VH-VL binders against Vacuolar protein-sorting-associated protein 25 (vps25). Designs and how they scored, part 2

Target 1, 194 residues: Vacuolar protein-sorting-associated protein 25 (vps25), of Dictyostelium discoideum (Social amoeba) (q55gd9)
Amino acid sequence: MSNQVFQFPPYYHKEPFFTIQPILNTRKKQFQMWQDLILQYCRYYKIYELDINESIKSNSVLFNNEKINRKLSREALKSIIDDIIENGFAEWVDKEKEKEKEKDKDNNNNNRVLIMWRKPDEWASLIYKWVADCGLLNTVLTVWEIQNGDDSKKQEFHQLNTTILMKSLKVLEKQSKCQTFSQDENVGVKFFSI

## First folded at step 1 (VH-VL)

Design a5 (framework fv_adalimumab_6cr1)
Fold by ESMFold2-Fast, scan of step 1:
Structure a5 (fold): chain C 194 residues (1-194), chain A 121 residues (1-121), chain B 107 residues (1-107)
Amino acid sequence: as target 1 above (194 residues)
Amino acid sequence: EVQLVESGGGLVQPGRSLRLSCAASGFTFDDYAMHWVRQAPGKGLEWVSAISWNSGSIDYADSVEGRFTISRDNAKNSLYLQMNSLRAEDTAVYYCAKDYEYWGDDAFDIWGQGTLVTVSS
Amino acid sequence: DIQMTQSPSSLSASVGDRVTITCRASQGISNYLAWYQQKPGKAPKLLIYAASTLQSGVPSRFSGSGSGTDFTLTISSLQPEDVATYYCQKYNSAPYTFGQGTKVEIK
């Protein structure tokens, strides 16, 4: 077909890329490159959440390279994800379940991770600009309309993950650029000119 | 001693072709991505082309795409640049350069001394 | 494509002076920025990578700072051997764009 597929970078085909490197400087660059790859892949396919165990069991092409017969171990992938979280581009979705665990238990249940190739501040700016450009300031919009409406169909945030969208709206609230509220079964939001 | 040595430069007429070579020594050539960078007389540096360690990924600057072809021979520790349809604005010293990191997509830590290409009637 | 712009295009300073060169990217490039020194008639030499990491063998009077779009190369005490043109470069993905260069001369 004429449809485009994600183009993997050349280092994706280096066998040592799939094994955590022992030399500190090489490992730091390796982790940076894994972050870049994961974020770019998820952006390309609009993937906001990854299931680590499912990705590994299904031999997801993101973490399994059939051409060179190499794949990331679960331990390696979790180390990489922890680094991405520390850099502010991801969060564990299972966090709420973990809060209910006994403190002496392992965090082995952390499995679903929210991927944010754009941080909430960046989404906030894109959404606010769109609202202003469309003449929708001082009108009520629903979260559903921002995600699924015809007016947002060509925007990058169309179908944006609800958790990320809500984080982005909170950024705007702190800037006094919008106010969220409950409206029927949906969350409503009103954007303000400043 | 880690070094890169370019050769193949010279005077060539517009519209003609020229092939540059870069001989690598002192490091594991097939572990690193390689680049061509040029510099017109009295001007700044311009990145021209890149090739991954296994030749699986190749990139060109817009100014040369369709006219230049980068290639490598890992068995011979050699990098090449085939330059077709040469123009006066291709006149420059051409450097080969090595990626700093094993993974590629990094700064250039080792440079050759350059070879001069003059495109003139 | 991302543009790389340096300022100033040239400067003259005295031995022992602190000199500062700025590089701006038209879009965010994180810390994927390198600085090169090119002396007359010579190939460029890598000074700094990852915006602030000094390459081995480079004198400690050289330092880099910045992230995102704004980057700075500083020479804390200019020496005669530092006369050169300095280039910034974005990396991490093609194109590996260089700034236009900053020529550093002694008065």
Scores: ipSAE 0.034, ipTM 0.606, lowest interface PAE 5.0, mean pLDDT 89

Design a8 (framework fv_adalimumab_6cr1)
Fold by ESMFold2-Fast, scan of step 1:
Structure a8 (fold): chain C 194 residues (1-194), chain A 122 residues (1-122), chain B 107 residues (1-107)
Amino acid sequence: as target 1 above (194 residues)
Amino acid sequence: EVQLVESGGGLVQPGRSLRLSCAASGFTFSSYAMHWVRQAPGKGLEWVSAISGSGGSTDYADSVEGRFTISRDNAKNSLYLQMNSLRAEDTAVYYCAKDRGYSYGLRYFDYWGQGTLVTVSS
Amino acid sequence: DIQMTQSPSSLSASVGDRVTITCRASQSISSYLAWYQQKPGKAPKLLIYAASSLQSGVPSRFSGSGSGTDFTLTISSLQPEDVATYYCQQSYSTPYTFGQGTKVEIK
């Protein structure tokens, strides 16, 4: 993976950034800044899932600034993540959890979150353009080939999280631009010209 | 089945006070921010005030700042708006609205009450 | 304050038509935009939040798109029950502000 280090923005080194602001308008701007930081960091390192408890326990550099001796509290982080979910850039990973349980944040045990610095419709557009550009319309591709094949190696969606990829293919299916199907234990997909 | 029921509206003379109430049910009241939004007859929507889930943070539109006070009683699942120094331009249907976001996530109004009419005239 | 401007102020269309309503913010609001439906004499109902996320229980014929300053609400196949005034709302900063509303009627 990359040996280069993510460059944190200047506001990451200011103490108030790690303290929930008491004025609602200021707090909303603070949460937007946290969203931007989390999404940019995850994009840089290709991180599709965050474990909140593990991030807090391990003092992840994303949420703990050793230089100024400040760290984000678990409650603050959960509130920021909830806000990112509202904005459509994240969702909880719990398989059996119902949406009403996720809406009622009391006594929930949500700890793993899917991070989507690009929404599924944006990934859908990038994938479809690549398929068309490579002359692969009306041919069968596997999900594995899209994620790991040599032809996609230079694409941003190379090794894209499977859940996000499947959500993106569903967007294209809704637009009649592809059809997914099972082929052995693999998922196949055929993309159509508009 | 989230329900919000407003009460306390009525006819009041300019310069006087009125207190609105909103009874909430069907969700964990203390976990969500709450809002008041108003609509003058035949006009559009205007956000009035917000309060965090704990009640520790409040915010107001400039037009009501210093005159209105939002508060909540989480033990009673109730939201309040104390309206002082009322003006003719405060005439509107007042809606109680639940925020979609947890505690600090003051973003979107996913459930609204039926509204209560406040008429300020001589 | 952030000003929200909707276009058109009113429209009349036939059942089954594709209807689009636009909303423009006076400054960038990222994706912090919601769409509400208000029927005569009723409270508003949330349709779309975060510019493009469909609220639970809302028919799939409603969709939202856009980011920054320009946003659209689309009704893919207009139904009689869709007669209402539609409002956009920015949630980027307080005070939260609404567009002036777009009245949708059937011909």
Scores: ipSAE 0.013, ipTM 0.526, lowest interface PAE 8.1, mean pLDDT 87

Design a9 (from a8 with heavy chain D99V R100G G101R Y102L S103Y Y104W G105D L106S Y108G F109M Y111V; framework fv_adalimumab_6cr1)
Fold by ESMFold2-Fast, scan of step 1:
Structure a9 (fold): chain C 194 residues (1-194), chain A 122 residues (1-122), chain B 107 residues (1-107)
Amino acid sequence: as target 1 above (194 residues)
Amino acid sequence: EVQLVESGGGLVQPGRSLRLSCAASGFTFSSYAMHWVRQAPGKGLEWVSAISGSGGSTDYADSVEGRFTISRDNAKNSLYLQMNSLRAEDTAVYYCAKVGRLYWDSRGMDVWGQGTLVTVSS
Amino acid sequence: DIQMTQSPSSLSASVGDRVTITCRASQSISSYLAWYQQKPGKAPKLLIYAASSLQSGVPSRFSGSGSGTDFTLTISSLQPEDVATYYCQQSYSTPYTFGQGTKVEIK
């Protein structure tokens, strides 16, 4: 029973951090600080998706600072998330193809976002190195074994989100370092030695 | 579809004023930030000014600060650039461009007009 | 102000060649960088935003990479319609600044 919790940086306890800054250069620094915090927090707790509605509630400590009685508004959070998406560290979970078909539409009404504190290229490198280090090149592994197996339990990619994992395996396939295949209900992958 | 059309360019003498217009169609104009970008003959692109989609937040390149004023009329789907105290070095093709966002700082300028030529000469 | 420097200023390559253009910022701009293509007599067209995100409708042979101060635009297999001048642009802080441009020609 240890009380191990994420350690928030000092700026998390400053009131202006929770209000979108009106001056562009100050806002850019603020958004970078929010990106760093969100990615570090999600990495610490292995959070791959955020629900915007849940994130703005009083029990969501990431966006609600009870010590200073400040919380991000939904609008502020969406603006910050949009910036993180532009930087390549997040993607909206797409359930919104309803009326607008314009690629220039910027108003995302989605409520769930995929968080990628490591991009697929980085996960690809970590997974391939693990396979090579464990002597598993040229053998078949299941996607389930990579995510949930005992051999991967001490790896950072243990329980990695399936969408991110599949994106990462696709990176390796483009490098001719693995091949994915499915038979019945099983999804397998074979990693190749160079 | 989505289109921007500039107008108002022409030959003007140094020290005089000129107003450029940009007519937008095919998108919700008030939802997007707008830019003016210029290009002197045979030279590269130079950012001039930007305005936010929903308000009066504006910004300018140092070379035009205090001389140029960007504005918009969302009811008319129109963007303007009022150019005062014109100099020979203001000679350029002026483009209006929209960003993919309400604020101009992250998405890039995804739609451009065809440009209007401003020549400042005696 | 943030200065953007492109290299090379011009290049000539053959159809099917891999072409790379680099862009350097005088200070860190994170990933707030866009790439534009301008064909002779035409307005610029957005190719890449946020350093590496491909604009809709742009051919997959175009890609962007980099962060901080060093950025690259790559054309994996040059086509005749790719003859143009290419510009990088930072949107990290105002005033926004463009590189001087790289002219790409077919030999």
Scores: ipSAE 0.000, ipTM 0.494, lowest interface PAE 13.3, mean pLDDT 85

Design d1 (framework fv_dalutrafusp)
Fold by ESMFold2-Fast, scan of step 1:
Structure d1 (fold): chain C 194 residues (1-194), chain A 120 residues (1-120), chain B 107 residues (1-107)
Amino acid sequence: as target 1 above (194 residues)
Amino acid sequence: EVQLVQSGAEVKKPGESLKISCKASGYSFTSYWINWVRQMPGKGLEWMGRIDPSDSYTNYAGKFKDQVTISADKSISTAYLQWSSLKASDTAMYYCARLDYYGSGEFDYWGQGTLVTVSS
Amino acid sequence: DIQMTQSPSSLSASVGDRVTITCRASQSISSYLNWYQQKPGKAPKLLIYAASSLQSGVPSRFSGSGSGTDFTFTISSLQPEDIATYYCQQSYSTPYTFGQGTKVEIK
């Protein structure tokens, strides 16, 4: 059986990469390199959400380099994630929607982060072009069909995270390129020619 | 056309209960959250809380958690804001506003407001 | 909670003037900032969302910019119908919070 694995860049094996740099310009470049790595890794494995505490506790290979015996601290990782959020490539997951988590009084604990290696407007463009190319303009599609249907099977957005997909449809809706509507548990969408 | 229509003005005495409404039309009611915003006379806007009408899940701002109850009836596309016992300090204009949970967190449509006056 | 501070609290300007209002967050909120217009006796109306995106149907004289903690709202050429109180609002985290408002009046 063959296994494909993510190829880490050379700087991942340099000890200073795992230590927050004290000089502002150097730290800015370091944080950009961490952003690039995190986004590339998540894209490779189709990871749309990261649990920060679990990643640290489990010694995830993304944040723990066993070869050089170096790992990011939780606080360093949170600082990097905050920077990625500022750049528009991540968002803290809204924990209020998950009722079970609220019972643990983990209120305002930002531990889960939505990762967007493509921003919603990029996904919106890809989805709209696919709909047009497949002759699906002016027809009704479900969110499920966009994510799991046979017609989208070879598209990068196949099995795209629902939150990111809905954000992307919102971009198109604001451009008057589609209209979303709810049918029971299913969300429908109709795409329009411009 | 998207509309949020709120119930009419209320004049109440301290200690009385009250339930005001926000009726949605022109869109799928369960696809958007409804938020409640308070504006005291001559003051700014304060977010009170929100509800997901699809499952009645609510979030409250801390100062309002024990003061009000937010609910919704999806069969009639109506959200509610309720007090068990009004205080004079509850005198304010109350707005409902629509939120796309998957959007940028903006309130794109607002009700006209319900003025609540609480005096002895 | 995230505190939002607007400047100025009020301003008086002439028709045709460029009007600028600023909003500062107590912590970074990325681009999760919205601007609303409230005319006397009316509900607020969304003008700008996600810091810089113009709401459909809103005149192009309104614009927004900024990210992180510092944000700016501009009316490029003030019209009589623009007299109102303007509010910024962060949507980065709950509880959502508004600035105290900026009252715009004609001289």
Scores: ipSAE 0.000, ipTM 0.512, lowest interface PAE 14.3, mean pLDDT 87

Design d10 (framework fv_dalutrafusp)
Fold by ESMFold2-Fast, scan of step 1:
Structure d10 (fold): chain C 194 residues (1-194), chain A 125 residues (1-125), chain B 107 residues (1-107)
Amino acid sequence: as target 1 above (194 residues)
Amino acid sequence: EVQLVQSGAEVKKPGESLKISCKASGYSFTSYWINWVRQMPGKGLEWMGRIYPGDSDTNYAGKFKDQVTISADKSISTAYLQWSSLKASDTAMYYCARTGRYYDLLSGYKYFDYWGQGTLVTVSS
Amino acid sequence: DIQMTQSPSSLSASVGDRVTITCRASQDISNYLNWYQQKPGKAPKLLIYDASNLETGVPSRFSGSGSGTDFTFTISSLQPEDIATYYCQQYDNLPLTFGQGTKVEIK
């Protein structure tokens, strides 16, 4: 078993990093640094989804620094997550609850967030290249095969979150590089040569 | 508006205990450091230490670590500076001051943006 | 500890004069230096932060410059209300440290 440990950047050990800064320019830099940290941490441990309530209650090392005895408040974390969402690197898990007609609902109802250190278009490119390299163009694959199959086990997208994978396949569909279809309880996909 | 109001002047004898206060208002007390600064008669400013009221974390300048205790009560937005046994050399004006308006994520807090009016402590036999 | 040394310790000047005070840090503190004004009987007041930034509401005759170890504070045209002691202060590292102060008086 590997006892691997994520190496935090030096600014993670500065007390003001854990307090929302009152000056806009400083806060923008602080939020960029939090985004970078959260995305790198999640990539390192392959975390696609964060539970805000669970992270706070468990004193997750990502948001709680025991060496300097500082942690992000729930409100601070939500503000940071909102900024990451605006930048396109995260989404609330229940996307339908976040549509215009439902935006008037209390944000406290949202506690799970999808983390995307790679945007769907980047995953789309990686998946398509793999399909082409393996000679699988013009054949049918299942979503399960892409995520869990033996052929994909060395790929970064092996075990990729299903929601992110489906978003990535939609990017390819818009490029006319694949077509998804239902196979009873499974989703199939056929990739096309261009 | 942000305001720090300190307790009144004190006259004490060597060996006596003392606790002075700094009451904050007009901002989130738990989100900013409160610092204590000493100024001996006719002398300059000396930083003694600070407290973060949100979790009661403290930092002291080395020369004051064994001489005073800094504490805070967040339920009444008040920070304290306390001596168990005063010396004549503790005669000074004591200021509380907030740090917090411009943080540098690499250096930490930046400057004392609001100050209390000061508490004069006189220790004589 | 980072030692802050001011020069001069005191000065006397006439109204309208240009006044310059220097502050030297015992080690590199980048631009992590502030300047405070303390009038007789009053608490100190922030004038300049991050070596050269003027605090809101502070008259434009006050300015700061410098980086690393050597810093300068200037009053371009001294006014009677500027009689005070001026302090530099570093926030690069704990403990926070002040210069010994420069007393500015009118001749």
Scores: ipSAE 0.000, ipTM 0.447, lowest interface PAE 11.8, mean pLDDT 85

Design d2 (from d1 with heavy chain L99H D100W Y101D S104D G105Y E106Y; framework fv_dalutrafusp)
Fold by ESMFold2-Fast, scan of step 1:
Structure d2 (fold): chain C 194 residues (1-194), chain A 120 residues (1-120), chain B 107 residues (1-107)
Amino acid sequence: as target 1 above (194 residues)
Amino acid sequence: EVQLVQSGAEVKKPGESLKISCKASGYSFTSYWINWVRQMPGKGLEWMGRIDPSDSYTNYAGKFKDQVTISADKSISTAYLQWSSLKASDTAMYYCARHWDYGDYYFDYWGQGTLVTVSS
Amino acid sequence: DIQMTQSPSSLSASVGDRVTITCRASQSISSYLNWYQQKPGKAPKLLIYAASSLQSGVPSRFSGSGSGTDFTFTISSLQPEDIATYYCQQSYSTPYTFGQGTKVEIK
């Protein structure tokens, strides 16, 4: 439950925004504006994974504007998502399995995308700073505690998607700033001073 | 010791096909993207595209999408750049370079380059 | 696509001089900027990554700074071996794009 409602930008209420523009340079600008909207919307509601088919089927307000009677087609949305992936702010959740699927099945491969309004190294920096600021260096934490603990409750990464969090911890491991390990059924992590 | 070793120089005629290679050693091949970069004679660097060898997922710069195919064979730690029909304008030095799958992106190791000359 | 513009396109300086090259992105790229050195007939070599981090084995006379759209690369005391073309590169999003290059020559 949120007391706030996402504020759509003015261009969301312009009819041409929902029609793929025929001029290549205009289309590029349109796709950038769609990227900005999708990333801002997902950040606002803490949406880390988006299902293209379900979003279209449910007439999601993100892609369907009832006030002007305009909506994105599935193919238009897919093109926009491909552009966002090219820009590094999204990736297919299951790209290895999607590539192994049979050709004669419905071509609904790559319908679920991971949305990253912050890249993993930006999350890594935020998490490491929090650990240092709270005096938790050289202390064992669990992934669950980072995501759901009281100490992280006011941090932007509270309830961060596990896939994105694990990518962020891999960034820190490469920098020799932490080490992950199994702890019971949880993943543990110990953060080190530089 | 990390190395990217590219195939030797090629001299081709317009319309011919070509496949050049970049062989990786000294690291986990599937943990790094392989990027292809073009440098035309006397010109700057142009990023063409990249491949994730773990699943052969590719990204291309727009002007190269219809010009080349990038592929990889993880069983022999080798990435490829391929043309179905070469043009004289493809004459250039081609470099491969790696970057890590996660976090900050930079090309820490480069191949020595493959010179491709296309002339009639 | 993100456009990268370098300044100057070329420069000539004396051994021991401080050399400064700038790079501007057409939109904010945070700190996702890298600097490469290319000597004649050689592949490019990474010098600086993440705007200001010095690559292992690279001499300390090379440094970088900046964030967002404006970035600077500095050679504190130019050496003869530094004759090369230097390129900035944004790695914020694909397609990755390079600046046009700055050719550094010794007087």
Scores: ipSAE 0.000, ipTM 0.472, lowest interface PAE 15.4, mean pLDDT 86

Design d3 (framework fv_dalutrafusp)
Fold by ESMFold2-Fast, scan of step 1:
Structure d3 (fold): chain C 194 residues (1-194), chain A 123 residues (1-123), chain B 107 residues (1-107)
Amino acid sequence: as target 1 above (194 residues)
Amino acid sequence: EVQLVQSGAEVKKPGESLKISCKASGYSFTSYWINWVRQMPGKGLEWMGRIDPSDSYTNYAGKFKDQVTISADKSISTAYLQWSSLKASDTAMYYCARQGYDFWSGYEYMDVWGQGTLVTVSS
Amino acid sequence: DIQMTQSPSSLSASVGDRVTITCRASQSISSYLNWYQQKPGKAPKLLIYAASSLQSGVPSRFSGSGSGTDFTFTISSLQPEDIATYYCQQSYSTPYTFGQGTKVEIK
């Protein structure tokens, strides 16, 4: 069957996991455990963006444990997300809409976060290896073909978030392993042997 | 420096109410569960329940659910164990204990204990 | 509820002896087992957590092993200050439950 559920690790069922520790070393370990859980959960369901306001609702199973009646506060979740960002596994999306003036003043402008269970460097390596293995070096591919093509169907980056994919291609460009270019409505990319 | 200090010994008659205390110091009171453990004279340890002081959420062992109330006041870093009507069978030493844990594995353990409160219920 | 059974209920040994206490759970508790020492007239003290992890400040002569349902606690060389009752406790699920205790005395 295709409707399967994520299996939470044992520490998710321990009440102290949901209580942010005041001791710095202990909190750092707790935040690493939250990072691992968030990244594993998002990888399982192919979730590339989280909405903080949606995530703190009682029906959000990632941050609300009904079995032990514990949930993360908005402040705790934001602290954890800030730590994940410092570690390079997430970025605030709302920065891109800084100039949107119609937004209610009461609304928090840091509400959406991009989740990267693999950093752009890792995706870059996986994509380049696939291109080389399939004999596609020195040919032109579109971003669409990498994300949705039949040739990439078995790859982990199939349907990868466009922002993350573009970050990954920039990593390869800095290594002189590819070159991106615009062609009408499509972004093309040519990968080089090195 | 980290310690739990319990209220003094109590001598009561059956039917009387009682509330004993466990005052925490040297750590963030709301960051750790407080457990209550009973030890009847000459017998072993028996877990009664616990409280999360951050939101007053409680877990009880089945046989104690209707016998006692566990509460906490985070403004004075104090946890409580309360009886509305004592019985002779409530005669015991009562301990409070802080619940620590190993974050890498998620294992829980009671690492800091109060000195105990002796409760004697007799006619 | 998970039942914890200790053996023996009491033992007498000489200073320097190796002492072994066992604890059995009525169902698998993985490694969610703790060991406590209670000296006469005192509160219990944590010695071992997670079946085999020695608590900070506890002498290395104390050790624990096991997983699933069968657990062992060992004092490699019994000292006079080790006179106490020892309890196992499962932390796998609430309600937490203790073994009945093992009283250790010196001959």
Scores: ipSAE 0.000, ipTM 0.480, lowest interface PAE 11.0, mean pLDDT 87

Design d4 (framework fv_dalutrafusp)
Fold by ESMFold2-Fast, scan of step 1:
Structure d4 (fold): chain C 194 residues (1-194), chain A 122 residues (1-122), chain B 107 residues (1-107)
Amino acid sequence: as target 1 above (194 residues)
Amino acid sequence: EVQLVQSGAEVKKPGESLKISCKASGYSFTSYWINWVRQMPGKGLEWMGRIDPSDSYTNYAGKFKDQVTISADKSISTAYLQWSSLKASDTAMYYCARGEIYYDSSGPFDYWGQGTLVTVSS
Amino acid sequence: DIQMTQSPSSLSASVGDRVTITCRASQSISSYLNWYQQKPGKAPKLLIYAASSLQSGVPSRFSGSGSGTDFTFTISSLQPEDIATYYCQQSYSTPYTFGQGTKVEIK
C-alpha cells in the first residue's frame, strides 16, 4: 500500500485556470473543466460532500495550487458549484434549502454540497445489476448491507453516501424494481425481477 | 473603450537591439493575455508568443523562443517585445493583440494594436 | 505544431455573391477555431470565434461552422467593404497557428 496521490491534469498548473474568465463562452469551457476536475478528484478519494468554507480555510489542494501560488476565491468556487448543480452533478445539503429557495433563491448562505460524479439513475442501474447478478432478487437487504456488506465489497457503490444511495433506491422504486420499508435506524429494501 | 496602442516604426541595422511597446487602456490589463504576432512583408500571420501581465508568465512559439523576449509592466499597462540582436529576416509588421486568459485551449484575439513596422537593413 | 490549411488561396466574386472559405487542421482542435479579417494596411479583426460564434458588432452576413478538423467560413452576400484577406486560427493549443490566408477580391 502506498499513499497514491490524485494526478492533476496539466491545466490545473496554469495560472489562468484560477482566474474567472470575463467572456461567457470561455468561462463556460473553464467551468466545464472545473466540473471535470472536481468530480474526478472526489471520485478518486470517495468524497461525497464538500464544505466550502472549510475547503477555503484549510488550503485544500483541490482549490489551492501552492506550486503556482494560485487559489480560487470563495465567490469563484461558489459560481462553479452553482454551475455543477445546474448540470445535475451536485446539490446543496443545507437544512433549510427549500425555505431559502422559496424566500429569495439566493444560495449565498449555503456551505455544504453533495457531489455526485455518478447521478442517482446510474447508481440505481449498478445496484440493480449487482442484486440480479448475485441472485438476491426477491430477498430483503438492508441499506447497511448494500453499503458495508461482504457481498458488495468489490462494488463501486460500497460505502456509497447514504443520501445518494436513498436517491438511487427511489429511482428504482419509480421503476417498480424495488420497495423500501420501515426505519429503526436502518432501511430495508426488496428488489423485484421484471 | 478598449485600446492597444503600439510604438512607432523602427529602422535598424543587423546586430542592433530593439524594444517595441504595446500600451493597453480601457480594461483590466492583468485580466487578459497580450499576444505578439509577426507578419513578414506580403506573407501571413505568425504567432510569436504571449504574456500574462499579472505574473509575467510567458509562452513562446518554438522558433521565437531564443530570438525574442516578451515582458510587461503592469504598473503602466504596457507589454514589450524585445530583440538583443536583430537580423534582416526580422523585417516585418509586429502586432500585439488581447486574448482571453484561459488555459492553452482558447484565445480569440478580440482587440489588436495598429502594428509596429520594423525594417532591418544594412 | 498544428498545421492549418485554407482553401482557396484567393478568389474573385461579385457583390451579392455567397463566398465560402474552408480551413483544415492537421489534428482535431474541437471547436477552438477563430476567423479574422485583414484589410490592406490594417490590423486583423476578429469576426468569428469558437468555430461558429459571431463577435459582437460584426455583421450577420459572416458565419462559421465545423468542428474537429474541417471548418467553413461563409459570407452570405459579399459587400465591397469585405474585400480583404481572411485567416483561420486554431486556439486549441500553443503555439497558436494561422492558415495561410484567403484573399477575397471583387470581379
Scores: ipSAE 0.000, ipTM 0.459, lowest interface PAE 13.2, mean pLDDT 86

